# VHH binders against Aminopyrimidine aminohydrolase (tenA), part 22

Target 1, 224 residues: Aminopyrimidine aminohydrolase (tenA), of Halalkalibacterium halodurans (q9k9g8)
Amino acid sequence: MSFAASLYEKAQPIWEAGYNHPFVQGIGDGSLEKSKFQFFMKQDYLYLIDYARLFALGTLKGNDLQTMSTFSKLLHATLNVEMDLHRAYAKRLGISAEELEAIEPAATTLAYTSYMLNVAQRGSLLDLIAAVLPCTWSYYEIGVKLKGIPGASDHPFYGEWIKLYASDEFKELADWLIQMLDEEAKGLSSKEKAKLETIFLTTSRLENEFWDMAYNERMWNYNG
Short names: E, the ipSAE of ESMFold2; O, the ipSAE of OpenDDE; V2, 0.75 times the mean of E and O plus 0.25 times the DockQ between their complexes.

## First folded at step 15 (VHH; framework vhh_7z1x_3)

Design z118 (from z103 with Y50R V108T; at its last look DockQ between E and O 0.63; V2 from the best seeds 0.00; counts 0 for: pae E 4.7 > 2)
Fold by ESMFold2, look of step 15:
Structure z118 (fold): chain B 224 residues (1-224), chain A 123 residues (1-123)
Amino acid sequence: as target 1 above (224 residues)
Amino acid sequence: QVQLVETGGGLVQPGGSLRLSCTASGFKFSSYSMNWVRQAPGKGLEWLSRISSSGSKISYADSVKGRFTISRDNAKNTLYLQMNSLQPDDTAVYFCARGFAYRGYLETYFDSWGQGTQVTVSS
């Protein structure tokens, strides 16, 4: 069993809870209120900006020119392709470019992105990969599972989301990160692997908090 | 060690057909998109076709669209190029190449290449 496979097994209770979250199930069966998906799209826009910063850090921390080049391509694709697609999708949902630029992060969004950036800035390339991999890998897993629901891919709004994350291109990204994790983890002590496990499980939990934040349209729990 | 080995090249008459194969080893073939590229005499490299890791997304250069068909067999770790209606301008060394794409973005960076197989179209 590879190291990534062991992390996958450890994360299963967390990822299963995410898949079964009403937000995710509502995407799959089409029942999710449009306002909740709009809230998600706004917060996900902010998430993607910091996700791009993670790929910039990956470029900086890469162990060879090929790895640096791949992270550079991911950074470019996130900033100049994924963000444009996100803006176009948001526009079809009635969210203007001005609204997207004015959005402030919810508490959960801030916690999630700040945790990942802190881990990546203070740590190694492998710490960065452990932080970002659950988001990428679990989104692919969710996309594939939801695509299996009859009619889900044909939904006028949510079908596009499902097809994007079930795509071969997204799988290829997840697989590349998994390969990097397994190669870079060779020779690490049990203590070093436990640290990476903690990071991996923490961002897995933060992903579930993100679903819950979007479902409840929650900026902050306190009004003060 | 990543290894890509092309076979199936040869001499063919104009209008003829050839089927190229590329056998992959040393990496998880099913995790990567794959490409065919050629280099004609006196010319630079020309990208021809790409197939995604599951085979669900395929693209072709205009120069070969309708004549060439890319496919893959992930159980056999093999990439294929069926070439029909071959013309003298198709004379080239043909390479398979491993690449990376994300969210519709494709750069021309290919991190692993085969040694190539010669295709010659003449009477």
Scores: ipSAE 0.211, ipTM 0.646, lowest interface PAE 4.7, mean pLDDT 90
Fold by OpenDDE, look of step 15:
Structure z118 (fold): chain B 224 residues (1-224), chain A 123 residues (1-123)
Amino acid sequence: as target 1 above (224 residues)
Amino acid sequence: QVQLVETGGGLVQPGGSLRLSCTASGFKFSSYSMNWVRQAPGKGLEWLSRISSSGSKISYADSVKGRFTISRDNAKNTLYLQMNSLQPDDTAVYFCARGFAYRGYLETYFDSWGQGTQVTVSS
């Protein structure tokens, strides 16, 4: 069993809980309130900004030119293509570009992206990969599962989202990260692997928190 | 080590057909999108076609759309390009190129390619 496979198995209870979350299920059956999905899209915009920064760190921490180049391409794609597409999608959902630029991060968003940036900055390339892999890998699986629900991918608001994450391209990114993780993990100590596992499971849990945040449209639990 | 080997090129008359093959090794072929690109004499690289990792998503450049067909056999680690209705301006060195896609959005990134195979269309 590969290292990534072992992480996958350990994350299954978390990922299953995520898939079964009312937010995700609501996307699948179309019952999710539009406002909740809009909340998600707004916070995801902020998430993507920090996600791009992670790719920049990937370039910095890459051990060879090819790895560096790949992360550079991901950075470029995120900043110059994906952000535009996200804005366009948001617009179709009634969210203006100005609104996106003005949005403040929810506590969960801040916690999630800050955690990833922290472990990536302080750690190795593998720490970075371990941190980002759950959002890519689990979203693909969710997308595929939801796409299998009759009519789900045809939903006027949520269909595009489902198709995106169920796409081959999304899977290909996950596979690339998995490959990187598995190749480099072969020489790691048990202690190092344990660290990566912790990161992987932590971001997996943060994904669930993100779903819950969106479902409850929760910025902060306490406003002092 | 990533290796791509193109075969199937040759001399063909206008209106003729060729089938190119690209054999991949040194990486998990089924995990990557693949592309065909070409370079004509004195010209830059031209992207022709892309096929996703599973083969479910395919795209073509306008210059070859309707004439060329991209396909893949992941079990054989092989990429194909069926070229029909070949024209003199299709004369070029043809390369298969490993692609890199991002979050479901089509990109024309590629990071590896083979030595190429010469295709010459002439009467």
Scores: ipSAE 0.223, ipTM 0.629, lowest interface PAE 2.8, mean pLDDT 92
ESMFold2 (binder alone), look of step 15: mean pLDDT 84; pTM 0.850

Design z119 (from z99 with G50R Y106S; at its last look DockQ between E and O 0.78; V2 from the best seeds 0.00; counts 0 for: pae E 4.2 > 2)
Fold by OpenDDE, look of step 15:
Structure z119 (fold): chain B 224 residues (1-224), chain A 123 residues (1-123)
Amino acid sequence: as target 1 above (224 residues)
Amino acid sequence: QVQLVETGGGLVQPGGSLRLSCTASGFKFSSYSMNWVRQAPGKGLEWLSRISSSGSKISYADSVKGRFTISRDNAKNTLYLQMNSLQPDDTAVYFCARGFAYRGYSETYFDSWGQGTQVTVSS
């Protein structure tokens, strides 16, 4: 069993809970309130900005030119293409570009992206990969599962989202990250692997928090 | 190490057909999008076609659309290019190239090529 596979197995209870979350299920059956999905899209915009920064760190942390180049390409794609697509999608959902730019991060968003940036900055390339992989990997699985629900991918609001995450391109990125993780993990100590596991499971849990944040449209639990 | 080996090139008359193959090794073939590109004498590389990892998404350059067909057999680690209605302007060295795609991004990046196979279209 590869290291990534072992992490996958350990994360299954978390990922299953995420898939079964009413936010995700609501996307699948179309019952999710539009406002909740809009909340998600707005916070996801902020997420993507920091996500791009992670790719920049990937270039910095890369152990060879090819890896560096790949992360650079991901950075470019995220900043110059994906952000535009996100804005366009948001617009179709009634969220203006100005609104997106004015959005403040929810506590969960801040916690999630800050955690990833922190472990990536302080750690190795593998720490970075371990942090980002749950998002990519689990979203693909969710996308594929939801796409399998009759009519789900045809939903006027949520269909595009489902199709995007179920796409081959998304899978290919996940597979690349998995490959990178597995290749480099071969020489790691048990202690090092344990660290990566912790990161992987932590961001997996943060994904669930992100779903719950969106479902409850929760900025902060307490506004003092 | 990543290895791509193109075969199937040759000399054909205008209007003829060729089928190129690309055998991949050294990586998980089914996890990568694959491309065909070509380089004519004195010209730069030209992207021709892309096929996603599963084969479900395919795209073509306008120059070859309707004439060329890209396909893949992941079980055989092989990429194919069926070229029909070949024209003299199709004369070039043809390469298979491993691609790297990102969600929502029109892939134009390649990280590995084969040695290429010569295709010559001439009467």
Scores: ipSAE 0.689, ipTM 0.853, lowest interface PAE 0.7, mean pLDDT 94
Fold by ESMFold2, look of step 15:
Structure z119 (fold): chain B 224 residues (1-224), chain A 123 residues (1-123)
Amino acid sequence: as target 1 above (224 residues)
Amino acid sequence: QVQLVETGGGLVQPGGSLRLSCTASGFKFSSYSMNWVRQAPGKGLEWLSRISSSGSKISYADSVKGRFTISRDNAKNTLYLQMNSLQPDDTAVYFCARGFAYRGYSETYFDSWGQGTQVTVSS
């Protein structure tokens, strides 16, 4: 069994809870209230900015020119293509560009992005991959599962989200990160692997906190 | 080590057909988009077609649309190009290339190439 496959198995209780979260189920059956998805889209915009920073760090930490080049292209695509698509999607949902630029991070968003950036800045390329892989891989898994629900892909708002994360292009990114994880993990000690497992499971749990934050439209538990 | 081996080239008369194969090894073939590219004598490289990792998304250059068909068999780690209605200006060395494209990225990225197979269209 590869190291990535072992992490996948260990994360299954966490990822299954995420799939079963009312937010995710509501995307699939179309019942999710629009305001909750709007809240998600606003916080996801902030997440996407810091996600791009992770690809910048991947470019810096890459172990060969091909890896550096791939992360550089992912950084470019995130900043210059995905963010434009996100703004267009947000506009269709009634979220103006002014609103997107004024968004403050919720406590959960701040914790999640700060954790990933801290791990990636202080650690190796492999620490970065372990941090980012759960959101990439689990979103693909969710997208595929939701696409299997009759009518889900045709929903006027949520169908686009489902098709994005079930796409071959997104699968190719997840698979590339998985291959990098397995290649870079060769020869690691049990202690080093345990550290990576902790990172992988932590960002997996933070994904579930992100669903819960969006479902409850929660900025902070105290002071609103 | 990534290896891509093209076969199926040869001599054909104008209007004829050929089927190219590209056998992949040294990587997980089902995780990558694949491309066909050609180089005519004394000319630069011309991208022809791309197929996504599952085969669900296919694109063609205008020069070959309607005449060429790309396909893949992930169980056999093999990429195919069916070329119909061949013309003399299709004479070239044909290469398969491994690609990577993600999340609306508009430029196809090639990171590995085969050795090529010669296709000659003449009377």
Scores: ipSAE 0.254, ipTM 0.670, lowest interface PAE 4.2, mean pLDDT 90
ESMFold2 (binder alone), look of step 15: mean pLDDT 84; pTM 0.846

Design z120 (from z115 with K57R K59R; at its last look DockQ between E and O 0.62; V2 from the best seeds 0.00; counts 0 for: pae E 3.9 > 2)
Fold by ESMFold2, look of step 15:
Structure z120 (fold): chain B 224 residues (1-224), chain A 123 residues (1-123)
Amino acid sequence: as target 1 above (224 residues)
Amino acid sequence: QVQLVETGGGLVQPGGSLRLSCTASGFKFSSYSMNWVRQAPGKGLEWLSGISSSGSRIRYADSVKGRFTISRDNAKNTLYLQMNSLQPDDTAVYFCARGFAYRGYYETYFDSWGQGTQVTVSS
C-alpha cells in the first residue's frame, strides 16, 4: 500500500462525513439554499487567495527545478485564471466585485488558512503537500460522486461547481500531488509519516468545518 | 524514468494521411494530459493539440483543426495523432509531450518530451 493510499483510507470516515453533509448533498440534489452557497463563495474567495500563497511556498520549497516550475505555474494559474473564473461565477450568483473585496474571514476560514500557511512555512515540501492534498483530493472525489446524480451537473448554479471539481484538470492536480507525496515519502521513518498523517487528517477535518460554516452562514460562534 | 517514443512518421504526398503513435512508460499515463507539438525546419515549436487525462477535453490549434484528430488509449499507454489532408507546410518533426493542464495552461507546460518523428510532405 502506498503512503497516499494509507492516508486516503484513514481519512475515509472524515471525507464520508463531508460528502454526507447537508451543504454538499444540497449541491447534488439542487436543494441548497442560494444564500448558503453565496456565503460559501465569499469565504472560498479568501481561501483561494491563501491557496495561491501555498503554491508560492511550494515554488520556494521545491526539491528540483521541475517541481519549482510546476508550483510556479500553479501559482500563476490560480491568481490569473482561477480567481477570474471565481469572480465570474460569483457575479452569476449576485455577488459583486465590491462585495468580494470587502469580505472578512469567518473564524473557520481563518483557522483553516492560518493552519495551512503555518504548516507550510514551518515545514518541508511534504508538510505543505500533506496540508493541501485533502482539499484537492476530496473535492475531486465529491465532484465525481455528485456528477453521478442525474441532472446535478445541469443545475443552473451548482452544476458549474460539480463540473469544475469532477474535471480532468482537477484530477491531474490531485494525482500530481499524490505522486509527489509518495515519491518524496520514500525512506521516511514511521514518526515522520505520522506527522504528515496528522496534518492530512487535520485539514480533512477543517474541510468539514468549512462545509458546516457555510451551511450555517456562521462568521463566529459567539459574538460574531 | 519517463519515456515517450513517437512512431508513424514518414514521407507522404500532399493530401495524404499519417497516423502517429506515442508510447509512454515510466509514469502513470492516465494521470497526465498529453500533447502533440511540431517543429518545422528553421521554425520554433508549434503546439498542435492536447488531450486531458481521461480524454474528456480535447483542443486543437487553428492550423490543424478539422484535419488532425488526437486520441489516447490509457489501457495501452499510447497517444495518437491522425493527420489527414497533409500539405507541404505540415513538414516537421512531431513530438509527443507530457502536459499538466490547469485552466488553459496545457499548451505552455510540458515537462517531458519524446525524441520526435519526422513527417515529410512532398511530391
Scores: ipSAE 0.278, ipTM 0.675, lowest interface PAE 3.9, mean pLDDT 90
Fold by OpenDDE, look of step 15:
Structure z120 (fold): chain B 224 residues (1-224), chain A 123 residues (1-123)
Amino acid sequence: as target 1 above (224 residues)
Amino acid sequence: QVQLVETGGGLVQPGGSLRLSCTASGFKFSSYSMNWVRQAPGKGLEWLSGISSSGSRIRYADSVKGRFTISRDNAKNTLYLQMNSLQPDDTAVYFCARGFAYRGYYETYFDSWGQGTQVTVSS
């Protein structure tokens, strides 16, 4: 069993809970309130900004020119293409570009992206990969499962989201990260692997928190 | 070590057909989208076509749409390009390129390519 596979197995209880979350299920059956999905899209916009920064760190942390170049491409693509696509999608949902730019991060969004940036900044390339892999890998699985629900991918608001994350190309990114993780993990100590596991499971849990945040449209629990 | 080897190029007359092959090794072929690109003399690289890892998504540049067909055999680690109705301006070195995509929007990005195969269309 590969290292990534072992992490996958350990994360299954978390990922299963995420898939079964009312937010995700609501996307699948179309019952999710539009406002909740809009909340998600707005916070995801902020997420993507920090996500791009992670790719920049990937370039910095890369151990070879090819890895550096790949992360650079991801950075470029995220900033110059993905963000525009996100804005376009948001617009179709009634969220203006100005609104997106004015959005403040929810506590969960801040916690999630700050955690990833922290472990990536302080740690190795593998720490970065371990941090970002859950959002890529689990989203693909969610997308594929939801796409299998009749009519789900045809939903006027949520269909595009489902198709996006169920796409081969999205899986290809996950596979690339998995490959890198597995290859480099072969030389790691048990202690180092344990660290990566902790990061992987932590961001997996944070994904669930992100779903819950969106479902409850929760900025902060305490606004005092 | 990533390796891509293009074959099938040659000299053909206008209106003729060629089938290019690209054999991949050194990586999990089925996990990557693949592309065909070409470079004509004095010109830059031109993306022609892309196919996702499973083959479920295929795209073409307008310049070759309706004439070229991309396909892949993951069991054989091979990418194909069927080129029909070839024209003189199709003369170029043709490369297969490993794609790197994110969320399906970046199929034109690639990180590896072969040495290329020469295609010459002339009377």
Scores: ipSAE 0.268, ipTM 0.652, lowest interface PAE 2.0, mean pLDDT 92
ESMFold2 (binder alone), look of step 15: mean pLDDT 85; pTM 0.870

Design z121 (from z99 with A101R; at its last look DockQ between E and O 0.67; V2 from the best seeds 0.00; counts 0 for: pae E 6.5 > 2, grease 25.2 > 24.2)
Fold by ESMFold2, look of step 15:
Structure z121 (fold): chain B 224 residues (1-224), chain A 123 residues (1-123)
Amino acid sequence: as target 1 above (224 residues)
Amino acid sequence: QVQLVETGGGLVQPGGSLRLSCTASGFKFSSYSMNWVRQAPGKGLEWLSGISSSGSKISYADSVKGRFTISRDNAKNTLYLQMNSLQPDDTAVYFCARGFRYRGYYETYFDSWGQGTQVTVSS
């Protein structure tokens, strides 16, 4: 069994809880209140900005020109294509580009992005990949599962989200990160692999916190 | 080792057809988008067509739309280009290229290329 496959197996209780979260189920069956999805889209915009920074760090930390080139392409695509698509989708939901530029991070968003950036800045390329992979991989799996629900892809608010994350492009990104993890993990000690596992499981849990934050429209527990 | 091998080139008369094949080895073919690119005598590289990893999204350059059809068989690790209504200016070396595409980002740099197969269209 590959290292990525072992991480996948260990993460299943966490990812299954995420798939079963009312936010995710509500996307699939169309019951999710629009305001909760709007909250999610605003926080996800901030997440995408730091996600782009992770690809910049991947370019810096790559061990060969091909890896650096691929991360550079991902950085460019995130900043110049994905963010435009996100702004267009947000506009259909009643969120202006100006609003997106003014949004402040919720506590959960800040914790999630700060954790990933800290791990990536202080660690190796492999630490970065372990941090990023759960969100990419689990989103693809959620997208595919929700697309299987009759009518879900045609939903006026959520169908576009489902199709986006079930797409071949997103699968190709996930598969590339999985391949990189397995290639770069060759020859690592069990101690080194345990550290990567901790990172992978931590961002998996933070993804579930992100679903819960969006469902409750929670900025901060004590400061409103 | 990543290997891409093009076959099916040759000499054909104007208006004729050819089917190019590209067999892949040394990597998980179904995880990658694939492309066809050509280089005509004395000219630069021209991207012709791309196909996503599952085959669900296909793109063509204007110069070949309606005449060329890209397809893939992931069980056989093979990429195809059906070329119809060939004209003399389709004469070129044709390459398959392994790519990576994200969110409509156009492939500026492919990470693996075949040796190419010569297609010559003449009377």
Scores: ipSAE 0.072, ipTM 0.579, lowest interface PAE 6.5, mean pLDDT 89
Fold by OpenDDE, look of step 15:
Structure z121 (fold): chain B 224 residues (1-224), chain A 123 residues (1-123)
Amino acid sequence: as target 1 above (224 residues)
Amino acid sequence: QVQLVETGGGLVQPGGSLRLSCTASGFKFSSYSMNWVRQAPGKGLEWLSGISSSGSKISYADSVKGRFTISRDNAKNTLYLQMNSLQPDDTAVYFCARGFRYRGYYETYFDSWGQGTQVTVSS
């Protein structure tokens, strides 16, 4: 069993809970309130910005030119294409570009992205990969499962989302990250692997928190 | 070590057909999108066609659409390009290139190339 596979198995209870979350299920059956999905899209915009920063760190942490180049490309794609696509999608959902730019991070968003940036900055390339892999890998799994629901991918609001994350392109990124993780993990100590596992499971849990945040449209539990 | 080896090139008359193959090794072929690119004498690289990792998504440049067909056999680690109705301006070195794609980003990046195979279309 590869290291990534072992992480996958350990994360299954978390990922299953995420898939079964009413936010995700609501996307699948179309019952999710539009406002909740809009909340998600707004916070995901902020997430995406920090996600791009992670790719920049990937370039910095890369051990070879090819790895550096790949992360650079991901960075470029995220900043110059993905953000536009997100804005376009948001617009179709009634969220203006100005509104997106004015969004403040929810506590969960802040916690999630800050954690990833922290472990990536302080740690190795593998720490970064372990941190980002759950959102990529689990979203693909969710996308594929939801796409299998009759009519789900045809939903006027949520269909595009489902198709995107179920796409080969999205899977290919996950596979690339998995490959990198598995290759480098062969030389790691048990202690190092344990660290990566912790990171992987932590961001998996944070992903669930993100779903719950969106479902409850929760900025902060306490505003003071 | 990533390796891509193109084969199937040669001399063909206008209107003729060729089938190119690209054999991949040194990486998990089924995890990557693959592409065909060509370079004609004195010209830059031209993307021709791409196919996603599973083969479910295929795209073509306008210059070859309707004439060329891209396919792949992941079990054989092989990429194919069926070229029909070849024209003199199709003369070029043809490369297979491993691609990288991210989410809905339509632009394909190439990170690995073969040595290429020469295709010459001439009467």
Scores: ipSAE 0.428, ipTM 0.745, lowest interface PAE 1.4, mean pLDDT 93
ESMFold2 (binder alone), look of step 15: mean pLDDT 84; pTM 0.860

## First folded at step 17 (VHH; framework vhh_7z1x_3)

Design z122 (from z116 with G50R K105Y Y106S; at its last look DockQ between E and O 0.67; V2 from the best seeds 0.00; counts 0 for: pae E 3.7 > 2, grease 24.4 > 24.2)
Fold by OpenDDE, look of step 17:
Structure z122 (fold): chain B 224 residues (1-224), chain A 123 residues (1-123)
Amino acid sequence: as target 1 above (224 residues)
Amino acid sequence: QVQLVETGGGLVQPGGSLRLSCTASGFKFSSYSMNWVRQAPGKGLEWLSRISSSGSKIKYADSVKGRFTISRDNAKNTLYLQMNSLQPDDTAVYFCARGFAYWGYSETYFDSWGQGTQVTVSS
């Protein structure tokens, strides 16, 4: 069993809970309130900004030119393509570009992205990969599962989201990260692997927190 | 180690056809988008076509649209390019190139390619 496979197995209880979350299920059956999805899209915009920064760190942490170049391309794609697509999608949902730029991070968003950035800055390339892999991997699986629900991908608001994460491109990214993780993990000690596992499971849990944040439209427990 | 080996090139008359093949090894072929690119003498690399990992998404450059067909057999780790109605300006070295996943299908980046195969179109 590969290292990634072992992490996948350990994360299944978490990922299952995420898939079964009312937010995700609501996307699948179309019952999710639009305002909750809008909340998600706004916070996801902030998430993507920091996600791009993680790719920049990937370039910095890379040990060869090819790896560095790949992360650089991901950085470029995120900043110059994905952000535009996100803004366009948000606009179709009634969220203006100005509104997106004015969004403040919720506590969960801040915790999630700060954790990843912290882990990536302090650690190795593998730490970074372990941190970002759950969102890519789990989102693909969610997308594929939801796409399998009749009519789900045709939903006027949520269909595009489902199609995006169920796409070949998204899977290909996940697979690349998995491959990198597996290849580099072969020489790691048990202690080092345990660290990566902790990171992987932590960001997996944070994904669930992100779903719950969106579902409850929760910025902060205490507003001030 | 990633390896890509192009075959099928040769000399053909204008209006003729060729079928190129690319055999992949050293990586999970079915997990990657694949591309065909070419380089004519004295010119830079030109992207021609892309096919997604599953084959469900295909894109062509305008220069070859309607004439070239990209396909893949994941079971055989092989990429194909059927080239019809070849013209002298199609003369080039043709490369298969492993794609990298990006946000959106419009991107045509790749990270590895083979030695190439020469295609010459001449009367």
Scores: ipSAE 0.520, ipTM 0.778, lowest interface PAE 1.0, mean pLDDT 93
Fold by ESMFold2, look of step 17:
Structure z122 (fold): chain B 224 residues (1-224), chain A 123 residues (1-123)
Amino acid sequence: as target 1 above (224 residues)
Amino acid sequence: QVQLVETGGGLVQPGGSLRLSCTASGFKFSSYSMNWVRQAPGKGLEWLSRISSSGSKIKYADSVKGRFTISRDNAKNTLYLQMNSLQPDDTAVYFCARGFAYWGYSETYFDSWGQGTQVTVSS
């Protein structure tokens, strides 16, 4: 069993809870209230900015020129392709450019992105990969599962989300991160692997907190 | 190590057809987008086509659209290019190359290349 496969197995209770969360199920069956998806899209905009920063850190921490080059291209694609698509999608959902520029992070968004950036900045390339992989991998699995629901990928609001995460773009990215994890984990001690596992499971849990934040449209419990 | 080996090149008359194959080893073939690129004598590299890892997205350069068909068999780790209606201007060394679909803007970027196979179209 590969190291990535062992992490996958350990994360299954967490990822299954995420798939079964009312937010995710509501995307698939079309029942999710539009306001909850709009809230998600606003917070995800902030998440994407820091996601791009993770790829910048991957460029910095890459172990060879090919790895550095791959991360550099991922950074460019995130900033200049994915974020443009996100803005266009937000506009169709009724979120103005002015609203996107004014968004403040919810408590959960701040915790999630700050955790990933802290782990990536302080740690190795492997720590960065362990932090980011659950998002990419679990989103692909969710996208594929939801695409299997009749009519889901044609939904006027949620179909685009489903198609994005069921795409070969995300499959290839997840597979590349898995390959990197497995190759670089060869020869690691059990203590080093336990550290990576803790990171992987933590961002898996933060993903579920992100679903719950969006479903409840929660900025801060007390301050909004 | 990553290896890409092209076969199926050769001499063909104008209007003829060839099928190129590219056998991949040393990596998980089903995890990557694959491309065909050619280099005509005295010319630079010309990107021809890309197929995403599942085969769900395919793109062609205008110069070959309608004449060439890219396909892949992930169970056999093999990429194919069916080339029909070949003309003398198609004479080139043909390479397969590995890339990513997420690099949508950077469609011309590749991280690994094959040895190439010669295709010559003449009477």
Scores: ipSAE 0.298, ipTM 0.692, lowest interface PAE 3.7, mean pLDDT 90
ESMFold2 (binder alone), look of step 17: mean pLDDT 84; pTM 0.856

